# VH-VL binders against Integrator complex subunit 8-like protein, part 5

Target 1, 198 residues: Integrator complex subunit 8-like protein, of Dictyostelium discoideum (Social amoeba) (q54vk3)
Amino acid sequence: MNKIFGVKIDSQQKKRQQSNKNLTVFNNGRYLIYIGDIHFDRKFHREALRYYLLGCGLETAFYSDPVKTSVTNSKYLTFLSRRIFDCFYFLRAPMQAIVVSQFFGNLNQTCLVSFKIIQEEYYQLDTNYFQYIWELPLLEILLTTFTKQKDLKKIYLINQIISNPIINENNHPDIRKNFIKNTKHNFWKAISSNYLLQ

## First folded at step 6 (VH-VL)

Design k1 (from p14 with heavy chain S31D; framework fv_ponezumab)
Fold by ESMFold2-Fast, scan of step 6:
Structure k1 (fold): chain C 198 residues (1-198), chain A 125 residues (1-125), chain B 112 residues (1-112)
Amino acid sequence: as target 1 above (198 residues)
Amino acid sequence: QVQLVQSGAEVKKPGASVKVSCKASGYTFTDYYIHWVRQAPGQGLEWMGRINPSGGSTKYAPRLQDRVTMTRDTSTSTVYMELSSLRSEDTAVYYCAREDYGSGWYDLEYGMDVWGQGTTVTVSS
Amino acid sequence: DVVMTQSPLSLPVTLGQPASISCKSSQSLVYSDGNTYLNWFQQRPGQSPRRLIYKVSNRDSGVPDRFSGSGSGTDFTLKISRVEAEDVGVYYCMQGTHWPYTFGQGTRLEIK
């Protein structure tokens, strides 16, 4: 897919932004995401992630909401989520990638890519990020894999998550929505601490 | 710092409407419910309703459902409570309050942890 | 609506002595998730309410350990192990399990 966000920044706009580097880079979330795309396209995944996190912080009210553009485009938002997912995957942060897959617009896609990662990267799964999973089918995939591996500690951790009724889709919609929003916010705060402050 | 700051005192005639504001700061506005609770002079606390600022969804106390409306403006981190067809019985201090989420593992919302200073509404002829 | 009944309504206590407030609900407050959404609030004269206890027994941050909550189902208690002068005020229980949320009528704690 073509990067729609990057195409909208013309040469004159780029020159004006670069003339005021501190103000433009740190106060313009769209520009930071654009710089992220440039690094991503060049396979500099760590730098891409850094700029995506800075840009998302500015665009998403401290990472609590999906990135919004002046023209709402679900395909672009899904594309950006996939970019961040790929950054974590290539940085060998597979559990963070699995968490980010929940931001895709399609739960089947989330489960498919996560299943593949869980199979390939089992011993790299950081249990500190289990608390940021809210999709029941994804939790079931994790539980099934941990059960096959007889990993009692990981089974216990996932069962604690599954036992929370908020995660059940039959729960009150407002309570579930607020739980997911808080979970997303806390995830991005943790990620920003780990990837921007180091 | 986390705080909720409410609009100033109002004096209204019976049959009028009043709109009270509650401005949030120091936290992510869309991550917490805002409740409205009132207290008539010398009386206890009465829950009026709540709003989810993220989606704008509301739940009102049945006795007030036809007269109360809660809205929010995410650009100003402000919640509004409008009460119509005012009666003398509506004379009260009106509070907004934030409903928190617990810290740690999969905690559910626990009730109102931060309260505004209150807005006195007096309904008199 | 769930009716919350507090007793006593007036609680005169001697400084340094324990105090106990009862709260009873007309229905079980156990939610479908297994949690019990019973909160306790303190309102000092001229001030906004302040949350002391959430989910029956959990103290809010900054709340002294002399405050404790207990109970289950429909019967709940707030205890103050050693009453201090700053504890003067009205105490309310509140349920968040059933819509609409409801408060007890309040218990006024006074130093005698």
Scores: ipSAE 0.000, ipTM 0.421, lowest interface PAE 18.9, mean pLDDT 79

Design k10 (from p14 with light chain V30E H98Y; framework fv_ponezumab)
Fold by ESMFold2-Fast, scan of step 6:
Structure k10 (fold): chain C 198 residues (1-198), chain A 125 residues (1-125), chain B 112 residues (1-112)
Amino acid sequence: as target 1 above (198 residues)
Amino acid sequence: QVQLVQSGAEVKKPGASVKVSCKASGYTFTSYYIHWVRQAPGQGLEWMGRINPSGGSTKYAPRLQDRVTMTRDTSTSTVYMELSSLRSEDTAVYYCAREDYGSGWYDLEYGMDVWGQGTTVTVSS
Amino acid sequence: DVVMTQSPLSLPVTLGQPASISCKSSQSLEYSDGNTYLNWFQQRPGQSPRRLIYKVSNRDSGVPDRFSGSGSGTDFTLKISRVEAEDVGVYYCMQGTYWPYTFGQGTRLEIK
């Protein structure tokens, strides 16, 4: 397709277009994911994690759902979940990795991955992150493992989560959905505090 | 069943470009890198580069970076490798191969576990 | 680039006997995450390469236990405890610790 009428772009317009393009790139989540991939490929997992979290933050307005609650927000986090999972695993943060596995969009994969990590990294499981587990099958795996280990403190903590009425009662789906939404927000807020701001 | 299926053989003139496709099936396309490796007749394996199908990020071998381009189409789970300015030395079998960039189950597997059947590219001289 | 050197390049072996292939890297392949990204591939005549071993000593699913990998740092070995006729082919080591990924020259295993 030819143009009947064309317009010449002068040097000032070209300079402005280039400057605006550069600014747009820095505010684009995909650019941050690309930089994260470069760091990940070089096995700089902490740097990769920071860029992945910044990319997620731009899509989710730093996990404040009121700005970005669309399907694309959820899919973006799911898309990054394996990358972020691997970063946490290699940073020796297995409990954070287990929490992130809940974003995979495949509960069978979540349970298989978590079961292996729980057995391999038992003594590295940071109990501060237990509050961010919402999938009942995963809670059952944790409870079963802690019971076999006779770890009374961890059994107590998991039972407190399972005993939450929103998790274990037959409630309207929207009640559980809102609880999970808030749990996800609080998790990414805590992670951003620990890995982006420190 | 995890499988990578490549496009058919190509015969090209020196100076032309070739674009080889690699279609993935049986797994989550965006969760694995795809590498391209070539093998000249009777010679060893040469790594050309890789693409992350998720974000589209690429990493090319320095020797080839001015001539090779890797792209993907997530709707068809297909990766493409285009090599321009072909020379007789580019005559080779071109393979695509899948690499896990982190399972988190135990350890990261930096190595290509599933390979395509290969695409023969012949450059006449 | 990391140079991968295999020896021997040609390995005639008697059926049922053991075989060993050496692979040496120009620098240590151990990464800061504690992993060593050394892989071994088999290529049978007319076929695509097949990964046998990943991270020095881990055998891929479906790979017979007669294949084993060992080593650390810059020195690695692939062993076949009892060579079978189907083992004929070229064997390659590959490092995935540094970009670009690099392969050894290949070792051709033949039945004498």
Scores: ipSAE 0.000, ipTM 0.443, lowest interface PAE 15.5, mean pLDDT 80

Design k13 (from p14 with heavy chain Y101F G104R; framework fv_ponezumab)
Fold by ESMFold2-Fast, scan of step 6:
Structure k13 (fold): chain C 198 residues (1-198), chain A 125 residues (1-125), chain B 112 residues (1-112)
Amino acid sequence: as target 1 above (198 residues)
Amino acid sequence: QVQLVQSGAEVKKPGASVKVSCKASGYTFTSYYIHWVRQAPGQGLEWMGRINPSGGSTKYAPRLQDRVTMTRDTSTSTVYMELSSLRSEDTAVYYCAREDFGSRWYDLEYGMDVWGQGTTVTVSS
Amino acid sequence: DVVMTQSPLSLPVTLGQPASISCKSSQSLVYSDGNTYLNWFQQRPGQSPRRLIYKVSNRDSGVPDRFSGSGSGTDFTLKISRVEAEDVGVYYCMQGTHWPYTFGQGTRLEIK
């Protein structure tokens, strides 16, 4: 059954190229995610990630409209979160993986996996992605680890995020929700720029 | 709160097909594999296959791949398992079960942690 | 396919006594990530299977401490330190390392 499935997918890709070249490749986000899943199942994490991001980008206007689409609120990205997490981890992008873990819908899993990644991959944590952490327990894990490591620069960066009143204060609920939505949007926009445009 | 609810019992004649449903609730449907496992009366558990509900990709047990088809409907969070060319030996309780595919690599929960209640399929006369 | 062999197939045990079930695989269950994907399930009469143990030795939430899993490579053991009446049922090992997934034939635990 793996043989038949592989032939069928190859035939669909060939039909797309035959009918309209460039345009047909980009006109169906669901199909692109399907192709991504096939690469993911084969452990081709780079290719899987590219198809996932392209599929998401088609449904979100490449993350350029943060408010006008329900998909921009990460609903679509949430169901891919564990796959995209694996893609980043195996591509040696652990900080991006930690950001994606916030989409799991289970904060205990987010904290557990992030704690383990931080312990294993401390020296690979790209500080450019710290700005995309919004979960307080995760920020506390990062701060505790950086304090033990005496990493003054990383301590400073995390404290800047924690000191944001929107994150910590009991303000109007819509202010916090909009801030998190914009943070999610900006993260996927940055990821698409860094991983699709190369 | 996490639940898998299966369709009711079926009685089929030899040569017919049966389609069993499994409706998921209480979690993100597309973030977990759904497996199908069957159990003939007085026998052990037999793995039939699994579906990835996100893209719909499937893997089937080699002995069943010519007769089994798994599909999903993301709008209703439901997985279907269809078995064709039924024989008396297909009389069994059919279970669906979820598996976390993303977290297994990182020392998180793994394997078939939530199971449906089972659907009895009887193939007779 | 990977063959999972359990022993004994029938396990009569006196209440309060320990019980031990063996599971052997025809191939090593160590995956390329270093993890061993060996699970144990319990099926009580008339009920769906319930996972007790995942990744050889990790207990699921709500599973009593009297259940423990151990082993490596191809040899695995499920132990119950003090058997209780509600433990009656069939126990299955399952491997998720190699495709397709396979179950052991089951061990029926009964009180004598």
Scores: ipSAE 0.000, ipTM 0.482, lowest interface PAE 10.4, mean pLDDT 80

Design k2 (from p14 with heavy chain S54E; framework fv_ponezumab)
Fold by ESMFold2-Fast, scan of step 6:
Structure k2 (fold): chain C 198 residues (1-198), chain A 125 residues (1-125), chain B 112 residues (1-112)
Amino acid sequence: as target 1 above (198 residues)
Amino acid sequence: QVQLVQSGAEVKKPGASVKVSCKASGYTFTSYYIHWVRQAPGQGLEWMGRINPEGGSTKYAPRLQDRVTMTRDTSTSTVYMELSSLRSEDTAVYYCAREDYGSGWYDLEYGMDVWGQGTTVTVSS
Amino acid sequence: DVVMTQSPLSLPVTLGQPASISCKSSQSLVYSDGNTYLNWFQQRPGQSPRRLIYKVSNRDSGVPDRFSGSGSGTDFTLKISRVEAEDVGVYYCMQGTHWPYTFGQGTRLEIK
């Protein structure tokens, strides 16, 4: 569906242009994401992040509703997640970057970039974001690193997440999917509060 | 409970048009593409096109674009596929199928996950 | 258009034995976002198709774990570890990376 997604983005762009008798610059999520890309290309990562979050929020009613356009659907957001990941990484928010890496749609890439960040930025890992990790291989990487560091507090926190029965494969698949969905919503709401409201 | 329910079988003469309906229920109609796929007797699956119910944008298979039209009615959560200038080769079972194009931060699953029961269209001389 | 070629076209299997179906694409199915949009569908006699696998290896809800998908680039495989009577039908691969969507010609699985 990436090629279909590309065609759909082009169709949405044409529909917006054709239906818009008056230029509306402030309430267009797609336009805000575009402005984010301009800032990203100029290496203004904080500004890019703010525009990405505002654009995505407008398209999804601040991460509470289904996508209203194809621009901010989950698949487009997996592409955009790499840009948001870079924003967090360059802003020295490594734990937020690690959480965002789960949106890449490629677990091997998620684990590789996260392992590197955990090694390089150990002391900057904000434990408030541990609750937004749902991928077991990533939790195990964190646990292994904290065990090597003999960091009892972080070991305890990760073990509480790993032991959550909802995350276990023995539960009905829909229970796990709903839990992950709510975890994703809560993460983006927390990020929006922290970065849009200062 | 997600389901797609299609209209009943049709028998048409060559040169006629057929319009098949697909009624969606159990989910947010505008958050998913609806594709149309047909299958001639004893043959494989052929993709015909898709519609985005939110904006009504369509994309058709090049071989069918001059004869196929897809529309939707958001008030009834129904998609329509009309095929004109029917030929004997258009005899097939016609399926509608849903494809997730994203739902905010929900996991995205690609490919057609829910299918209608099929509508048999017979074109006889 | 991307051509999807399946082999074998006919697959007789003894009940309880493994089965394997190959799907090859005429060009790479890796999209620019790094994802591969290859799906597998099952069609039982007289029924609508049912999606088994999406993005190469992800199994749909309710699909038994005896079904698995693998592959990369242009070469993909659907495996059934232990064929059951209910598995009789035609299996199709489908690509969603390139426009238009295209299906393989189908593989008919039957119990011998």
Scores: ipSAE 0.000, ipTM 0.447, lowest interface PAE 13.7, mean pLDDT 80

Design k3 (from p14 with heavy chain S54Y; framework fv_ponezumab)
Fold by ESMFold2-Fast, scan of step 6:
Structure k3 (fold): chain C 198 residues (1-198), chain A 125 residues (1-125), chain B 112 residues (1-112)
Amino acid sequence: as target 1 above (198 residues)
Amino acid sequence: QVQLVQSGAEVKKPGASVKVSCKASGYTFTSYYIHWVRQAPGQGLEWMGRINPYGGSTKYAPRLQDRVTMTRDTSTSTVYMELSSLRSEDTAVYYCAREDYGSGWYDLEYGMDVWGQGTTVTVSS
Amino acid sequence: DVVMTQSPLSLPVTLGQPASISCKSSQSLVYSDGNTYLNWFQQRPGQSPRRLIYKVSNRDSGVPDRFSGSGSGTDFTLKISRVEAEDVGVYYCMQGTHWPYTFGQGTRLEIK
């Protein structure tokens, strides 16, 4: 922080945390995102991602609440998901970016940006992150692309996910919602482990 | 300092192939697309295609897709453009140029901001 | 393919006077992200093209403020407020919204 911000700003932030913990935690999340934007503008995508993830964690009670449906302003979290998407895209983590696109709050936008990435970077898609896709149209785009490219392993993996009864639209809505909530939490936990603990 | 340095002039016979190189320096090679654009003597600019150096994915102009191949070598930060079945009409200066590729959701700089010096290819019999 | 049409093709200008170049596209250049990927390039005799303007109206670093871009949808303009001797060359508009990328035919600016 002292690299970009003065020591007095860090001291003010620490003082606020001591006097009003809950308000300071919420405000700290926004400040961390602002610091992330500064790093992003400087092309320091990894540093930007770190600050975005920490800020997102504070805004979502450390991923106990979904980014998209948090009691925190959902429009702000939607913008944050687009920033995190950009970080993964520029860090050459296209599969992680595709997963994050599901948080945009508009399935058409999700499919549009993901379709472009899948068409251009299908061979770079890390299969460890396939488990974090829950949107059926996105799974269908992946399956169609892998079928066209004759990638038998990836076809198999996507079919295993599509075959999950919970992903079927004919299930009770609450079962699907709970599954998606758990999938989101597991994704952010995995990302935090991989990008904050490196 | 960001720069793209291209290989030297080539003279080829009709029906031959030519391979032009473009060496990048001063930036992260895999963070930008590289485009190829040509210019026939006294004519305008014609887009040929682009490559994503990260994965090697390519998009070619439809008129050229059966004759052009773009590749890259990440260890040397170099992009190659090979054009086969050369005709007199392929006589041109060939340029490489980089483009920042954003997600489209952030307000980033787009378009070909840095260009190579050009490679003259002459096709004559 | 998106056709880019420039006018005029030849632009003789008196030193110190303004110059204006029009660029029209055969279809809208607004991308799905809401941005318009219309660029302007300058090519001086014997040199590589140089980008002057990106996304309709944004000047590249080092480009003098006498250059400005404007427009929307299918109609775009590059304006030079006071032409200087080093401005002689050919100016191209280029769209990056639709594949394949396409250039206008070029406008040759000459001092008369």
Scores: ipSAE 0.005, ipTM 0.449, lowest interface PAE 12.5, mean pLDDT 80

Design k8 (from p14 with heavy chain T30D S31Y; framework fv_ponezumab)
Fold by ESMFold2-Fast, scan of step 6:
Structure k8 (fold): chain C 198 residues (1-198), chain A 125 residues (1-125), chain B 112 residues (1-112)
Amino acid sequence: as target 1 above (198 residues)
Amino acid sequence: QVQLVQSGAEVKKPGASVKVSCKASGYTFDYYYIHWVRQAPGQGLEWMGRINPSGGSTKYAPRLQDRVTMTRDTSTSTVYMELSSLRSEDTAVYYCAREDYGSGWYDLEYGMDVWGQGTTVTVSS
Amino acid sequence: DVVMTQSPLSLPVTLGQPASISCKSSQSLVYSDGNTYLNWFQQRPGQSPRRLIYKVSNRDSGVPDRFSGSGSGTDFTLKISRVEAEDVGVYYCMQGTHWPYTFGQGTRLEIK
């Protein structure tokens, strides 16, 4: 075992122990995310995803509240979104992965990974998740690919999303911001229902 | 445009319960927390708790947790705060206030920007 | 609970002169996202509180530029560059970094 890895693991273990000590009796989400990381490292992606979703649910009152903890920061949330993205990708849920890529905080990276997935996994794209795409460059990539494939149904569905006035108008920033916030919330609720709660 | 309008003054006996309402208008009800803050006569501000209207999740001040209940009705864009087992020390003006929690996946709160007019609750024998 | 301590508690000021209110927290108000959730409120006699400043130094829409906030970590200041008659009231600092939210005791600004 490399001492650098050992020091890193010990540091994360201590942080998680500290976080768990600061949680209420029912708010043990950090521990569940930690168990998710263990499964992820062992390549048990389905188990990892379930623990990540359960942990995130407990941290956010099942996606009703934003997280507010002294241990959670934007870099960790970006890292966690990439882990959840990887879980969906390896579980052959590419459309869910593409939706999650919008949480990375870097639109260029979002577009790069999504473009690759759309090209490689075209026939696995679940249209039920199209409603959770809000980034215009992603909608353009999807539309271009569906046009090349002559997929009239998918072209129609993407055009319905693009034609939404909230997405395409230069509205007051708060209107679009609140719409995206609601879309994110609804996505995580749908994912929890489909992968965790049933 | 954006308003929080509270119910009228109440006079209660010790041991009774009081339920104060706060009706929101001019914004999307589900996108903002509603906090409750009280102020006893001549005293400072005391935070009581908050509710997320979207899911109904609540978080209460530990001192009040056993006596306070916050609920909402999304069809009327109204939040309620019920305080039970009233004592004379609960005599105060009760305020509701909204808080924006942003647009990220793990959005952050930054303070109460719009306040109701206040509801005076008097507990007397 | 995070204790918020204001000083002075009573602040008599001559019209047109500057006023300064201190707020100290019992622990750092820097949140894990790098933001500091310190707010300042004004309460005029018989009125609801009104937020003046959020995240230490950001002025709310409609708040005069004579109001400014500064500070970091545990030490914060609200400054009024030239006090006007309408500024009479009680000023409160509030932290939103740690649960539960807590307010300072309040500083009563009075014209002398």
Scores: ipSAE 0.000, ipTM 0.465, lowest interface PAE 11.0, mean pLDDT 80

Design k9 (from p14 with heavy chain S57Y; framework fv_ponezumab)
Fold by ESMFold2-Fast, scan of step 6:
Structure k9 (fold): chain C 198 residues (1-198), chain A 125 residues (1-125), chain B 112 residues (1-112)
Amino acid sequence: as target 1 above (198 residues)
Amino acid sequence: QVQLVQSGAEVKKPGASVKVSCKASGYTFTSYYIHWVRQAPGQGLEWMGRINPSGGYTKYAPRLQDRVTMTRDTSTSTVYMELSSLRSEDTAVYYCAREDYGSGWYDLEYGMDVWGQGTTVTVSS
Amino acid sequence: DVVMTQSPLSLPVTLGQPASISCKSSQSLVYSDGNTYLNWFQQRPGQSPRRLIYKVSNRDSGVPDRFSGSGSGTDFTLKISRVEAEDVGVYYCMQGTHWPYTFGQGTRLEIK
């Protein structure tokens, strides 16, 4: 899905070129992202994903800091999330791609791409990743689709998530924010375990 | 590996201010609340307030609202508690404590699971 | 503020005997999510408090099975089935349902 990269690619390509000229080859996150791009351009999506995850780990102190789209480097993180999304999509990991779409920083785009994936790849949706969905409009799309398919197990799983009062209530903003941060952190830990160690 | 390390003992005069630090390590600093709890000699525990290290949002105990300020520095993973207009009644051990939201969606933990070693503040009249 | 009242304030017990501490809140501690955010803490002499129990009845990691919490609404109990010498200290209940967070007065457990 090249069209999801948009104008942000130009900015990130310039920054990547500048960073690569000044940094060593062995332990720099931006250099690892650059290597990932080389693999991605060659259609080596699993190799690209590994380098993107390693680079993300170094840029976030190996996931000690939550991955955020609203930090000073938000354009960089948005670009990276789109590249990781593409890797999962091309590797036929649609549910992981849907989870990553929540990091785009544009909820309308998240819902649009996710709706399309849910329609196209219904039978490949790994239910182990449902726990990493926090955007209510996305949960509603999943619930509506599963209801139309009469998929009782998936309806039950999504209803458990929606019924969590922290997600669904007009609760104290700090409680919701911390829950979402923990969910994001746990997702990146799980992905790193599954794709870097296996 | 999760640890909260507090600054050393302080001796202050009535009317002064004291600023106690609490440095977090071994976890994602911005994902957990930090609470401050104090204990006067021979007395029970008193909740003072808490801070969300991510947004800097604070909630203070009403009795201390006008005198307590909590801040954080995300670059050093450190929370600060400043208490102004000190009185002899403020002589206490001051603790920072982490609020754990747990690791499970359906079984979230609330309350203070990891505590600092305490900072003794003595207000001499 | 929610007032937390503990009873007894002083609890002398014989080694190996059971001990029970009561905690009563001035308001229901049931949160809108149906959970009750009532915690129990132990403070041994000269040490920081240690959480024993969260959400009424859940033991923290490393807490011995002899400790159990129970209760609902406004009435809560911490039980120690067989008191050991290491259990000497002050026990506090704490509510996290309502702002501000409040502690009970503490119960000092001593060996006779």
Scores: ipSAE 0.000, ipTM 0.414, lowest interface PAE 20.2, mean pLDDT 79

